VHH binders against o26223. Designs and how they scored, part 24

Target 1, 191 residues: o26223
Amino acid sequence: MKLLWTSQHIKVTVHIDGKVSKMDVLEAIKTRRSIRKYQDREVPEELIDKILDAAMCGPSAVDERPWHFIVVRNREMLEKIPEVHPYGAMVKDAPVAIIVCCDSSLEKIPGFWVQDCSIASQNILLAAHSLGLGAVWTGVYPLEDRVEGIRRLFSIPEHVIPFSVIPLGYPAENPGTRDLFDPDRIHLEKW

## First folded at step 19 (VHH)

Design U13
Fold by ESMFold2, fold request of step 20:
Structure U13 (fold): chain B 191 residues (1-191), chain A 121 residues (1-121)
Amino acid sequence: as target 1 above (191 residues)
Amino acid sequence: EVQLVESGGGLVQPGGSLRLSCAASGFNFKRYDMAWYRQAPGKGRELVARITTGGHTNYADSVKGRFTISRDNAKNTLYLQMNSLRPEDTAVYYCARDLWESYIDSHFDYWGQGTLVTVSS
């Protein structure tokens, strides 16, 4: 185990299972950016599996886990997404996209599936970033025409609700770092 | 109320330079990514440059190497230095908050009123 020490603050690099973790979780959260341009490079199935594993680790209302994922690699299908989902124009240029869906038959507490699927969607973004990929969440729900368009395009049953479309790939752009901490948004004890 | 006020436009000859300014008020300017857009007569608005709260910059291909975006957080001011101007740069230039991280397309952008730049002999 390799340990290094700094005054007043301690950072530790830990080797796990013979692999070195590339990014601290707080750094991943702070440096993740929406990526809409991708290299012409395939994303290995192994990385998609890791991303979806992370997506499913999120909490959900009463552990209902209402999420389902459609992994889209077919070029023809990727090219059709913008026809029904205008904000997803970059999807046609992505090597792969993940559609996050809610299966309402798994819903145990009405209305919390939006939070559940939002958590899964954000975990996809963070996991992709931690693996050296870039991704962007393109919102589908609650825009009715986009929900119906995606449902029809992918033969999604009526009780299943497409929530988001997340194209991803190796990034071909760098939107840069931000400094967003705002103490005025923090209220101690009361408003 | 969020306000963005552009200034510094005018008539300039090809090859000349202009510096645009955007005075920002009504929000915590240093916590927002900012951008310049332009709109030529009869055309839609197009991105010119953007700058993050961390100071990182991106440029449209058509202006790379000629334009420089910058910000002064102490003065709540965004700048666009435009060098080697061409007639095709003629447009109304708008200062805006950058919505790069929006996960929906939005028609509610915070824009200034614009400042006209005319590049003509």
Scores: ipSAE 0.696, ipTM 0.824, lowest interface PAE 1.0, mean pLDDT 89
Fold by OpenDDE, fold request of step 20:
Structure U13 (fold): chain B 191 residues (1-191), chain A 121 residues (1-121)
Amino acid sequence: as target 1 above (191 residues)
Amino acid sequence: EVQLVESGGGLVQPGGSLRLSCAASGFNFKRYDMAWYRQAPGKGRELVARITTGGHTNYADSVKGRFTISRDNAKNTLYLQMNSLRPEDTAVYYCARDLWESYIDSHFDYWGQGTLVTVSS
């Protein structure tokens, strides 16, 4: 029995009329993969706005929402990011990147900003995928050299901390689906 | 301790076939994506093929249609079937855990000692 794993090309049928078919949230979560190769195609501003809207909808400590977002489309700046971020090599090939930052001056409870920015970053990835885009989370914080490199490159104030760099674009690769459910990690009532 | 042990390498003529194996131990093999890499003399290490926990496969363009990656989770073993071998395929082949979804700079964390494949007339 040749299990023809039909690569279900999630044809995000971008209808000609610009209406992106809605992906359900569970499908988005289960089928999302990191994408590090992109088509030579621009991402419409409308899609970036939707992604940023999603990024700002997550919970945060005391509902502080301390996150800021730098949207980078300038080719020169995209090409400079890999110089200060060794894992950011794919950024130079992306049409756009979002840098997620925290304004530490907004924190009421110290340390929770990492969770807040993580939630925002994950929402960016899920939203991008649901819209037919590919993205990848490239870690910046807590690596000091990367944090300072991004800070200097984008003239980020000292009280604002760069957390992640997320390049986005139309996918030029398909890493495929995974089976990750692990019942051994589930404990009932007691450990 | 995580261990990966490659085997099956050897000398083969152009157009020949070879099957590599990688025995995995010290971790839950079925929960990891796996990959084959190779390093030719004087060149850097390059990705050859990947296989996910879901069984999805990807190949480098240079080996597409000739190589097949597969896994047997019951045996904790990764395979690489290599057909229509070319002199350019000569390299040390490495089995590795594939960390595709890492958000830091590690795409792999463990690999074996490698097995040498030589394609020559």
Scores: ipSAE 0.631, ipTM 0.845, lowest interface PAE 0.7, mean pLDDT 91
Fold by OpenDDE, look of step 19:
Structure U13 (fold): chain B 191 residues (1-191), chain A 121 residues (1-121)
Amino acid sequence: as target 1 above (191 residues)
Amino acid sequence: EVQLVESGGGLVQPGGSLRLSCAASGFNFKRYDMAWYRQAPGKGRELVARITTGGHTNYADSVKGRFTISRDNAKNTLYLQMNSLRPEDTAVYYCARDLWESYIDSHFDYWGQGTLVTVSS
């Protein structure tokens, strides 16, 4: 009797006693989905701090750590993001968004900041998910219109490059899990 | 080239059933989430149902309990079983490749030409 593991509802049982059940890293990676619908519920600052802590724990080129984060809770600002970010429509519905940026003055090896900020962004997504939040990566860089739009909106200096906008909130949707393993993408020793 | 070809539409009486098919080609079908959309006359296109690579399904509230989305990866085919059809289900139904995890653009990149479903007495 092969128990068909029906990918049931990871009931993130938020135990009432404030102990966020720790999701293991593989579970977090495999079950994470982009969430674009959020509950009308505020995200505690403590959770944002944890997420940002995670965002800063990733590797970077020569450990340059060029990332900066703008935490946006202001409703008016959240509502303006979609005006300059067409794929950011869901941001207006989120209680908070994190804008990941690169300070180019901190870059030691040119071009690797994209990888650095990507790692930070992904860590935000994983951390959010592990904490029972939903998030989505909305790409800003390298789309010039989006970069400039976000820059202007948040008065970001020229040497700082907005990279991604990540709205966060308690999820109001469940996209379900995916199976994306593809052995055809794995090559042993040689192509 | 990515192609999606819908079939199975037609005229049906209220309370009737139809099964739509979408033949997919030009991409690794099993590695993509898929969805059905519909567009009624004078209305915008709306999501009807979605199915993930893992088999998870989502439905619009209006069709929940009546419609079933499924896929056959061996045949590169997406299905929509429609039961208990209502006049308000009258629309062109479209098959779409779902890019839910895209971080730069819309949720869907490819659509079929659609198949017309008419529910009328």
Scores: ipSAE 0.476, ipTM 0.774, lowest interface PAE 0.8, mean pLDDT 90
Fold by ESMFold2, fold request of step 20:
Structure U13 (fold): chain B 191 residues (1-191), chain A 121 residues (1-121)
Amino acid sequence: as target 1 above (191 residues)
Amino acid sequence: EVQLVESGGGLVQPGGSLRLSCAASGFNFKRYDMAWYRQAPGKGRELVARITTGGHTNYADSVKGRFTISRDNAKNTLYLQMNSLRPEDTAVYYCARDLWESYIDSHFDYWGQGTLVTVSS
């Protein structure tokens, strides 16, 4: 938080983002893990807003920005998700979940919405981690039964495609860090 | 091509010890997180222990302090040292690649065929 002003005139001419980053971006990427156990602790709306702001910063095909987000805090609704989305069993124990959706009416280039929503989903995971939260991406699309189930449960219109369900909360587990760099996956100049 | 072959199971008395081994082939073992699961008769498979490529370990509460997971990357081998065995530890034990970061539930499992551990007098 850096502010510049002169006592002769009360003004702020250059706004320094008031947010304080806790973590270097490379560290965040390397240390982020899927978190499926959460503390019994509310997640403030302010943090959800910051996470969704970060989600919307991703690039998209021709800047189409096809994403929509459903924020779910209602206990009854969270408890119903596993009935149509078995991999989302931990959602019933989360204080909040974010459903990432594509509005196909915003799609400008056919099929690129999957990359667009994947970018938004990954940004949600990284932003949550940087704020001291844990999250996990539970895949919905392209599993047709799960897409249909989530659409019905949340009254999502047919032109909107639920992509992922991301429960989050303050973490109650630590799966540890990994050492995944594999030089054999790197090809110089050619395959 | 991915193969995981468990060994070291057997019959042991309560309080005894066993060391399970898992020989891995067909993939770059040192770049993959690994786990042991077990399945008792009439129950689903449950996580016993996991070890990341960074050396971090996690254990099920039921085995903490009694079981130790380890790996030898030079030999492509995963181990489970089981001490202070109890009748409740009776199960088929499976070596697996750890899918912790998977965003789908998959039945494409990198699992071995299992090795039976029976803890009984």
Scores: ipSAE 0.713, ipTM 0.839, lowest interface PAE 1.0, mean pLDDT 89
Fold by OpenDDE, fold request of step 20:
Structure U13 (fold): chain B 191 residues (1-191), chain A 121 residues (1-121)
Amino acid sequence: as target 1 above (191 residues)
Amino acid sequence: EVQLVESGGGLVQPGGSLRLSCAASGFNFKRYDMAWYRQAPGKGRELVARITTGGHTNYADSVKGRFTISRDNAKNTLYLQMNSLRPEDTAVYYCARDLWESYIDSHFDYWGQGTLVTVSS
């Protein structure tokens, strides 16, 4: 039985009219793209709350949940982020950004916080997409210059490590969907 | 080693057409988004068109309706059909592997040597 994977073109109907079409999780995963251009439109606090709620729902090492989130809406601060984060050029154009951080004092098992913050960051991206927003993960850790830059800019304590900066907004671009399934990366029982 | 080799450039009159090709090797071509860039004399490099692994395309506003990006995965080749060429389209055109979904600095990691397109009367 040849499983004809009919590439069902999941038409992500982004209903512009604020009705959050409930996107299923698989659709969200498959159709999400990094968005680096945003509309001149504010993101409601309610949506940010939902995104942050999602960010906190992922697993973590020993369920420590070491993540913290800085929500940045201040235009001056958003405009300063690119000064310390060259890949964050789009942040200045976003109505809001979330900085994902790790409180290292909460870490019981060293090193797993990277996975934890990655999970949180990915959930932010997926949640944003499901809510009709665009976002992009801009890496901070482990680049020391960026880590320190963000730390200084936001007066982040030394025991707290900036991990990612995620600008968010209503998308002003459409990168389109990708076909990324690679059966060559799947090994059955053995390598 | 990743290699991108552009071809098809040349001299054309305004209103003319060219088809550029980019031969890709050294990586799994079908699993990467691809893009065309161009650099005009005295100007910076700019995006012309992108094509995803899913076949979705995006174009710079300046070339919309005139240029068509396409790919042949079986041939590991990227194409750019350029119609209704204008003097402003004069540039060296580069094929690039598109790393749109990178969460670190590099949006593009490999470029070819480029192919010159000159649009002149």
Scores: ipSAE 0.653, ipTM 0.852, lowest interface PAE 0.7, mean pLDDT 91
Fold by ESMFold2, fold request of step 20:
Structure U13 (fold): chain B 191 residues (1-191), chain A 121 residues (1-121)
Amino acid sequence: as target 1 above (191 residues)
Amino acid sequence: EVQLVESGGGLVQPGGSLRLSCAASGFNFKRYDMAWYRQAPGKGRELVARITTGGHTNYADSVKGRFTISRDNAKNTLYLQMNSLRPEDTAVYYCARDLWESYIDSHFDYWGQGTLVTVSS
């Protein structure tokens, strides 16, 4: 008889302040919350690199990978974002923001780039959370006035579409956990 | 259709207490985060308190220690217990589904019609 319930990798080490934070994938998905208040604390470039690496790991239609990312740390630019993107008001208080864009010249199958950039955006949120950061997705596309405002502010070319603005930083709030599972939304075999 | 009906408002003296109720129908209440907002004359609507489906609560700084949000999922009812009331708490209070996780701003929120709370001597 072999005992299968024990393993060497069940040890969990959780650290704060730049140490390794190990989080189960399902736990990360369930506990991630939109964070709109941040500590006055810089986010190291190393963490941004890890987050963008995770963003680029998402599947895309025919592997087209249409995404580009603008990393914004300049205080003056962060403070201007709310002037053209009102839903992004908290961006002025964030140490850094990531703008997720679609380069339409990389699009291979028309119309799937929205799904592609949505996948990248969600991966950014999950990766940030796993690294002890808080983030929020503020939607830009398909609101045309906001798309054009962000394009103008960051000199984004005509063939590149800003999709979302994601401010992030060390969290200064805790929205709490949720229990969202709803069996009434599950349909077995057919509607 | 979604219905939220607030009740329990009224006239109270400073330092008094009042309990607001919100009867919910037309949706699976226990799977939605809920909130109370208020709007004083000449002011915008402001968050008072929120409660998640997991039972976690958050309060505006102006009401911490005085107000308590709670829910009864069996009765599809949201509550706000208001203690140590002040004249500045005078407002129409609204029950709402909480849109904390929305990634766009929206004019469309699920709100009740409101219940008036007046705090005066």
Scores: ipSAE 0.707, ipTM 0.835, lowest interface PAE 1.0, mean pLDDT 89

